# Designs tried in a protein design chat: VHH binders against DNA primase DnaG (dnaG). Part 9

Target 1, 371 residues: DNA primase DnaG (dnaG), of Nanoarchaeum equitans (q74mb1)
Amino acid sequence: MAKFAPVQYKYIIKAEFEIDGIVDREDIIGAIFGQTEGLLGMELDLRELQKQGKLGRIEVEYKRVGNKTIGTITIPTSLKAVETSLIAAAIETVDRVGPAKARFRVKEIVDVRSSKREYIRNRAKELFVQLLSKTAPDIEELRRELEEAYYSKQLIEYGEEKLPAGPLVEKSDEIILVEGRADVVNLVKHGILNVLGMNGINIPKSVVELSKRKKVTLFIDGDRGGELVLRNLLAAGADIDYVAVAPPGREVEELTNKEILKALKSKIPLEQYIKNLRISINNDENKEKYKELLSKVFDTKKAIVFDEQFNIIDEKPLEEIDKLPSAYGIAIDKILDNETYAKIKGKYQLILALDSNVNAQERVITLKDIQ

## First folded at step 17 (VHH; from K5 with E56Q)

Design N5
Fold by ESMFold2 at other seeds, fold request of step 22:
Structure N5 (fold): chain B 371 residues (1-371), chain A 122 residues (1-122)
Amino acid sequence: as target 1 above (371 residues)
Amino acid sequence: EVQLVESGGGVVQPGGSLRLSCAASGFTFSSYYMYWYRQAAGIERELIASITRSGQTYYVDSVKGRFTISRDNSENTMYLQMNSLRAEDTGLYYCAAKSYRYGKNPQEYEYWGQGTLVTVSS
């Protein structure tokens, strides 16, 4: 009845030993008690502490290797950290087990409550993510909100534009440049801390300045939208050293840890990426169709819309561009600027223009692209 | 007076057997680890077998499987059964007893017998 009181140990002392001989197990335990007796005073006498339940059972694991006994001991204790450390140090003074010489070394003192709290915290996070994965199609916005809150302690603001960034942007000699905040959150979530986002701003001045003093890897989505981002950065004078590309059809913000690491490992020098783009455009089976449509609108001050077979559906003067119907594509007799893009955003999948100075979500092909 | 007295040595042919005894007096036999050592000509005394207070045993590789150490705490005697003797087993065989006292006046206790001669010869 009185023996059923709860006991919670706070620390576990783990020590290794080597004994120069074959010895009985009971003599290992007896040597610990016998050689620490009187060292720490009566309050920390190990036999007395064990009687009081403040030291647990001493566990001994050992094996015999030739004429040696090698192993470990574990000693649970409910004492405070200072007293536990004193006992651990006293154990290291044990130099005999029976007639044999011995050496004891404390390997670690484990905080039982800290280890348990760490396990609970980590496992709870895993189970929460698992639950969201199973049920999340109707709570995708909640998932993004939780991720932002979870990682918000790690994000910093960079420059006057208050761009989203990982905490190592200034300390690192190179950075990874991404389009927006969601990309930054995803990279930070996976341990990439030298990342900077443009926060929906076309070409932030702070990005251009940073690119001139650090090595920059531009990490873009696996579709053609990322090509425009690079083009605009170069036009603004940014110094881009490498390009990393998400897998085909994937966006940086949705990548797994494996996909992020693979893409970053497979980054290529800027010049090589530009060469690859020129080869890809030259091999496009529709290149001549793009030329024909651009030629048809050239110097007309009009825009034409066309279907997936490149048949013209409608055309209007550029001033009436907002009155054109949605279609597969549109060709315009001007440089695609923010004003014009605002009028056609979301209505087409392909935009043919004389040139472009915007980050369109749609694919944009210009005269320079089809030279 | 502490005393360890070996007996049972002698001359034996290769492949033969001998049984050594070590009779102890003057100390609490059951509190000591017991040992057999061998000294051949030109070689330092070497441990060949040991037995703990509870009867756990150790043998050097050269005698393992051929020699058996044992103890009888009621008779204060340790034994070494030596089988399949070889010429290399020739030497003086010593009995030793060892223990250790912990505390503020630590002391090791180590006692030796005088040895018993074992000769393995044609």
Scores: ipSAE 0.686, ipTM 0.914, lowest interface PAE 1.3, mean pLDDT 83
Fold by ESMFold2, last read:
Structure N5 (fold): chain B 371 residues (1-371), chain A 122 residues (1-122)
Amino acid sequence: as target 1 above (371 residues)
Amino acid sequence: EVQLVESGGGVVQPGGSLRLSCAASGFTFSSYYMYWYRQAAGIERELIASITRSGQTYYVDSVKGRFTISRDNSENTMYLQMNSLRAEDTGLYYCAAKSYRYGKNPQEYEYWGQGTLVTVSS
């Protein structure tokens, strides 16, 4: 007999059944494998899981009452709670044992290592009922929904603003700061528990205060949205130590474990990140045109609007900036402040100014950017 | 071609015995659960005994202790030994074979014989 190393089981699925006939024990076990084959994909195929040692021996206890076979099964698993719940739900779809009609119902999922049994049992039943009441969703979508529901329960609320956070945010000396709840859930899913989410463009006071007490790494998306979050934080006075960036075009909420760890390992000091932004502007093929337009408006007390070809369309004194037409861009002989931005918001795609003390939604290029 | 052929029926006095046979062909006999059903006049067909692939048996209360179901997988034949026969055992006796194939192309297999008549009368 070949020896099989024991696997540390995390959960035990307990199900009860009623079969409309007298059947062989082997056919009860065979029906479970046969009717779940292909249902959950190759990753969660019960035969493969058993060969890998991730699914234990199925134990069956039954009695015969008239022309019925009634009893229970137990299935040990070393899988995570979500996968175990999916397997348990699949067991309930078994409706034949040999030629006999059958009904299987999961009684409970027992947590072998903790006293979390009641939570898992109730949660798995709730999610299964939700599935039965919806259109037939994709199995991959269902897996994602179950994972989100489970890991969302592990989050805590931080501060007066009730910010989404991992359970170790208060106890850790270092904090990973992310934009929103979905990012927090994804990081917690992958074992990063010292994470705190924000309200996006509305920077919470609790985040600013925390940033002055703890070492903060800002983990942002690999697109324009991530840069806006950083700008908002700095404008609010947050003390950010490092920046980690998701791969280009990727969002933090969708990253794999490997991508998360690589991005966090490759974090850079804030000062270096800002320097890299200046280098990126220097490689912009239109840089000389920005410099030319900004130089032309400098010390004139005027604003100039221009088209996509950088031809000047109109020019007016700063006092009449609201009378300028909408265009591709505007160049201004002043620091962009709230008063000025209110007059030009939404009229241009590009703003050239001497400096900026506002968080504009449009692209802003200043003298410091083209230095 | 699948066939189930019952034999061994006839007329017998109360207290007598009969041995019914169900000969099977055209399918893998050892893969099927086997059944005896009885239909008396004016009554719907009822299950009276069954036997699993491995030989485990079931009997309704009215025949338990008097009837014995058995199978011989090497001869592709199921039997019903009927002892201590009563007038209420009169009827048409059918054999049935049932199986189920799981997987991507699930299929229910159910075959019936034409029946053999058993008459218990004085």
Scores: ipSAE 0.679, ipTM 0.909, lowest interface PAE 1.3, mean pLDDT 84
Fold by ESMFold2, fold request of step 22:
Structure N5 (fold): chain B 371 residues (1-371), chain A 122 residues (1-122)
Amino acid sequence: as target 1 above (371 residues)
Amino acid sequence: EVQLVESGGGVVQPGGSLRLSCAASGFTFSSYYMYWYRQAAGIERELIASITRSGQTYYVDSVKGRFTISRDNSENTMYLQMNSLRAEDTGLYYCAAKSYRYGKNPQEYEYWGQGTLVTVSS
């Protein structure tokens, strides 16, 4: 015995058409499929979507007025608003039915589950998309722009800094912390609603305060920039519990659902991430150069600045460390403490020290790191 | 090679009848919309009747009720039965076949016959 599972349609596309001739009903439907084929890629192919039950049967009503065929089409969909808008825009590109010239115009997209007021807001946005469908724009770029606009409306503002956040950030015991707004949008798009962004500025006080009350997973890009974000958070006193890292060379804002889930499942405790960084330093091909520079400065009571080629640019006694020029890196014969860091902060990309008592924003390599 | 060959034209008295034929070859006849056009002296060629792939028909007002377009897909032939002919029906009658291919390389297909003369005279 068969079981019936009704499909819940979310939107109904209604379009009007005018055709310069009499035509067969079958050719109206065939023109829609034939002229949209390959236009939106396989994921949004109308024939495939209909086979999957995500697009309902195309209903056609028309009348003959002289040598013209005038009517409407109705297409129910269970797709989301962005995909429905793209389908509707593609239908407006249909300009032939059989041998006859035709004009299709989307009259409306009815949101069967939204209130009247929400329908008006969504319809205004969709009218802009209809204008774009009269050209042959880059569909992938347009899809991305529409998704950004749509999911941006799902974000809330958190804290006095009005940080971008998913709607569950306040209610969840755990949060996912990301660098910027685009990262928040991408995670919300993929159903991760306990996310908070820092909006690309100095570490917000609201983030530091929240990190002391909730479990925090920092989700960072897979490049060197991600390590800087972590370092800045720690320097500001944030309590980070876990770290998740995007694949090498990838940004959090560009990840697919699968990549996001994999990265979050592979999160590790902060302490383990720090340990892994130390192991990576030991395999660094410049490790011997770090050792050489530290050896040169060891027990000299001096600091040495060097360029990207590890050539010494200048050296001075530790008492005169503030008089050294900015450069690629500095090596000091001292444990890096708050006093010393205040004198060199922002002047170098790399700090070589005997040990470190501070969470510096720059890369710090110590003697124990170079074993 | 695509061919559309009209036949059946001639001289006829007002009120008389004539049956035009358009024999098609070189293409899949059943995939094309078919048309009859008429050109009177000094006037542009005008559509007078059409028939879709499935047999739906259109007629201009001046011939509606007097002319009947039909097609026989098994014989690759379109017809125009012309009854109650009038002097203003005089002209060259052309057969046309039209189709369109969708896809990456869209293409219009439009073929014409050379015409058959119909003269309605007292």
Scores: ipSAE 0.698, ipTM 0.916, lowest interface PAE 1.2, mean pLDDT 84

Design N5
Fold by ESMFold2, fold request of step 22:
Structure N5 (fold): chain B 371 residues (1-371), chain A 122 residues (1-122)
Amino acid sequence: as target 1 above (371 residues)
Amino acid sequence: EVQLVESGGGVVQPGGSLRLSCAASGFTFSSYYMYWYRQAAGIERELIASITRSGQTYYVDSVKGRFTISRDNSENTMYLQMNSLRAEDTGLYYCAAKSYRYGKNPQEYEYWGQGTLVTVSS
């Protein structure tokens, strides 16, 4: 293979050590790899990271004072601040070099490109050390907590509702709209700074107003909850230009950089997304049953409850809707509003209605959906 | 069976010389740090010299310049050349071999010889 250009490093870990004996240089380096193996999982394993070029050469400087070896190590990394801090803390767990007892202490983590990040380096180390004091924390949970603390500081508040946003939301002509704060944090983590979050269930007026002035891509989860977010936005009068969807069963807040970029590249115009939703409903094997049930309640001022075989279990006037039993589904002769939903919430898995003004947790199918 | 066998001790006059040997078997000699300890009557053993896997050496001040530690990895043997011997060098001389295994089941390896007596007197 051809030689590659040197990897450009982002951080340098500097640690001090004291070893109770005279040791070989190669054993200092070997102890670091040998005693951190498996501590941070495969993605942050030091030997693996070095093979990938994400860790540079470990450089060692030392002197001998009596029967002791005292010195420093320098470890360049191309990793982000959070991962670098985790590795630095793992280095402090090294307590042997060859047969000799040793103590390692991280002195500093230097930002290669800017000293403006000195605050982040110091604070990240303090937070990480505090979390490592727990006997049993899952390292993946610890990583997520540190990332949340770090990237949350980079968010701004947008509008009178104080919505979570990336720092470029006001300056950009295009906005990526996501459901909640965790989604905003994840997108900012991956360098997408023109992102705005919502309160989920309640569509803020600031979002509706912004959508009329800027090009908006709605980035939704790959489940029924994502479809409901779009429905609520449209009912509130928001002007959505494109839709991007996370992979099936995945949430925007948990996506990797590659998944985010792929979903945003695959965004489609709103009208095409709506057309695709109609096709999806038309391919539902129970579509004819939905039509039959809705036609039976239409213009009757009643609601009917049905089982998983779509057999009618009970039927009552709309005024008595709260007296109907729980079942697989319910069909109602009205637009699903907040008052009606409060009376049936949690009792059914499927709601058939003439139309919907509600962000229901259950699947809602309307006359427009089954045209 | 792991063995460390010291030899070369004896009675010598002040100012004389002795060469101690430590023959090793039952383990990979080149993977171990090697040590000479000395025990005078009625006190605990003390480290007097050490040599790393690559040949880097350490000596306590009381023997520096007079004693020379060396190793021959092809013969699995460590040596201590003792020159300009003094009465206070009298004692039982032990060799030791030490190593450490990292990983999920970390383990210390530490082996000792039986000792060889050095007596400096007229």
Scores: ipSAE 0.703, ipTM 0.917, lowest interface PAE 1.3, mean pLDDT 84
Fold by ESMFold2, fold request of step 22:
Structure N5 (fold): chain B 371 residues (1-371), chain A 122 residues (1-122)
Amino acid sequence: as target 1 above (371 residues)
Amino acid sequence: EVQLVESGGGVVQPGGSLRLSCAASGFTFSSYYMYWYRQAAGIERELIASITRSGQTYYVDSVKGRFTISRDNSENTMYLQMNSLRAEDTGLYYCAAKSYRYGKNPQEYEYWGQGTLVTVSS
């Protein structure tokens, strides 16, 4: 059943509390549900989220110190980062547990996937060091050298530039174009015989001429991006039909058979690649910078102003926000309300805030905008 | 109509014992935290013991080990067993009931009794 499927928790909210009285554990949990009811709308109602399995069991640990109850709560959630942050903020509004006054403060939100990845990374590093300490030979470099020697004999030279090519480049109606000789060798090794290399960034005349007679798929490395190579090819007059990209962090010359075939099957038309390239680069870079700036102000009660390169120019407590200089942008540790906006209106082009209750004339980016 | 009625006060010699009762009516007793307060001459009313809905207890240091708070939800009654009484325990003893309603119409509920006099003297 779709509503009862098991869920993997993504985040854990950890919060501290201090209660001015001795209270029952169930009343701590009841206060959290009771005082957040209706606060975040129906989609983020905590009882409903728990019924749906999106919010785990709330764990409470506490001790009694005089006439006070002091402790922590732990709330696992399968929600995304923005929704988790909203719930965490709502928990900080809880000010009563039963008849007693209370104060809640979120200490941290733990990324469950990052914690597991950290363990895997550290343990893999330890195991790899243990393997090497047993005087393992440098067999992988030797294997590469032997394979290059063998498959290099299967290459042909194409054009007056004597470009490295697979044996079927002339007979095929479609050509896979790669950057260098090592890429050609790897593709030939895996049975892709209609491949042509350019031996570097210098765009050969033979490649341009061939591209006008045959369908060309440009196959580029995952880390190097395609813009420079593609731009140079287009400036030279090459007719590129499709683009295939190696997995992130991988080079074409090192791909396995499965990765090569998957990348070639996932090729996209040139126009779509150019569109995706502009969107992906801009969105990814901007999101990262917005997240960095918001994370720096989060729970600090400060505001930070920054320039067009997202370098911090100045920072001050929120109470002194009117003393900050005009700049490209400002990040604030609060919900943008009318009072705060009146103090910063017209001084910035970009406002980063936890949320917004105003319709500002400037661009406003909130936590929910950068999920 | 909410009522809290204390009883069991009186005159007792130092070292003696008394058992106070607080009979409650007009509200759901099991939903309230219950409290005993003491007011000595010239001093503001002070909390001396409390008991949660489930029976968890708190005592100020001056009475800990000598006083025992308890509740009987079936009889809507809270008790204070006072042993090893001292002259400084003399005063008016009040029971109180407190609760809080969450939601769109939040409301604090706090009710008090009239008090029962405890005098510790020779």
Scores: ipSAE 0.680, ipTM 0.913, lowest interface PAE 1.4, mean pLDDT 82
Fold by ESMFold2 at other seeds, last read:
Structure N5 (fold): chain B 371 residues (1-371), chain A 122 residues (1-122)
Amino acid sequence: as target 1 above (371 residues)
Amino acid sequence: EVQLVESGGGVVQPGGSLRLSCAASGFTFSSYYMYWYRQAAGIERELIASITRSGQTYYVDSVKGRFTISRDNSENTMYLQMNSLRAEDTGLYYCAAKSYRYGKNPQEYEYWGQGTLVTVSS
């Protein structure tokens, strides 16, 4: 068998016509080709587009009323919206069919994909009305449940971990990576379809693998938890290209359409984002005091607790870290690990350490955070 | 030189029949739509029947069911069979050929015969 050319139509042009005479079907089709020839250049020539499979067969339906021929044409195209619109406009210039005068008017351009979305919208309205007929439920809760169910059905599962994703993750050359399912739902709700969530899983293997094949924008919350997600991804070997950040104190799942688009438009290359973090730390008024405290504890195998004025209150060997009093902050001569954090959790507002392997509730500043 | 020559006209009693012919030369006959027009005294020519390149036909109400238009592309000839003739059918009958060329230099082509007289009288 011969090789099959893939053809997926994106739009259907529907136009109506009125012809001042009785004409042959072939002459209607011939007039369209003949009168658009050369108007849009070789790349958008209708005969060439049809030869390439980018323009489908022209379907013609008509009736005869006296000495007139009245009808419609439909033309499927795989072209993008702007090219389809140019073709449609060119068809409106057709003013002859054979020897007869004619008038063509584009009635509509149907987006093949929008018909499926319209069915979903109508069916969701019907289901919502059915839920309201059960008088017990809170209307606000029903609206939230319907929206969640509706947009969750638009999600696909990605990878062996069955991660929540928008429908365009595989097809897109660039993806947007978010922390959880709620973030994915919010982005899909606002038309961002090339999104992948991690769903609370400690850095999924599928995410690391995908990041090495595609351009990845990490879209994180505007707090320190979001920065830790980035560090964990890099430690796992993920190839992150860009970072987009929600406004300070905001979560991605809460953002409005404008906030999402603004954040994504203002995304920064990873290297620039890291550079900006280093500059921000350098401008902190207390940076020198953090350096002083870390230098005092460095290579001493001790921990130092200090007050809000950065005066040292107490000092003990690391082995006795649990015996130190609660205070504003603590500086330790080691990497903050889970065992050490369990002994100091909730006792301090600020933790200074050589490095951190822990997602602490408190603010953590490490040597790498201050150059 | 383009030429359309009508023939077959004459004097006929009411209820009678005539067959008109239009012989064409000087152009590609199969590329043209063909028409019969009638001109009665004091009236502009009126279209009475037409036939497309593939044989699709149109008739004005006053002749529908009585007249039959046909064409033979191999003989470059169009015909009009006129039956059940009436006094109102009296007039000069013209053959016409029409076509249109698309493209950079669009051109309307329209050719006419000299006419053949049909008289319906008692």
Scores: ipSAE 0.689, ipTM 0.916, lowest interface PAE 1.3, mean pLDDT 84

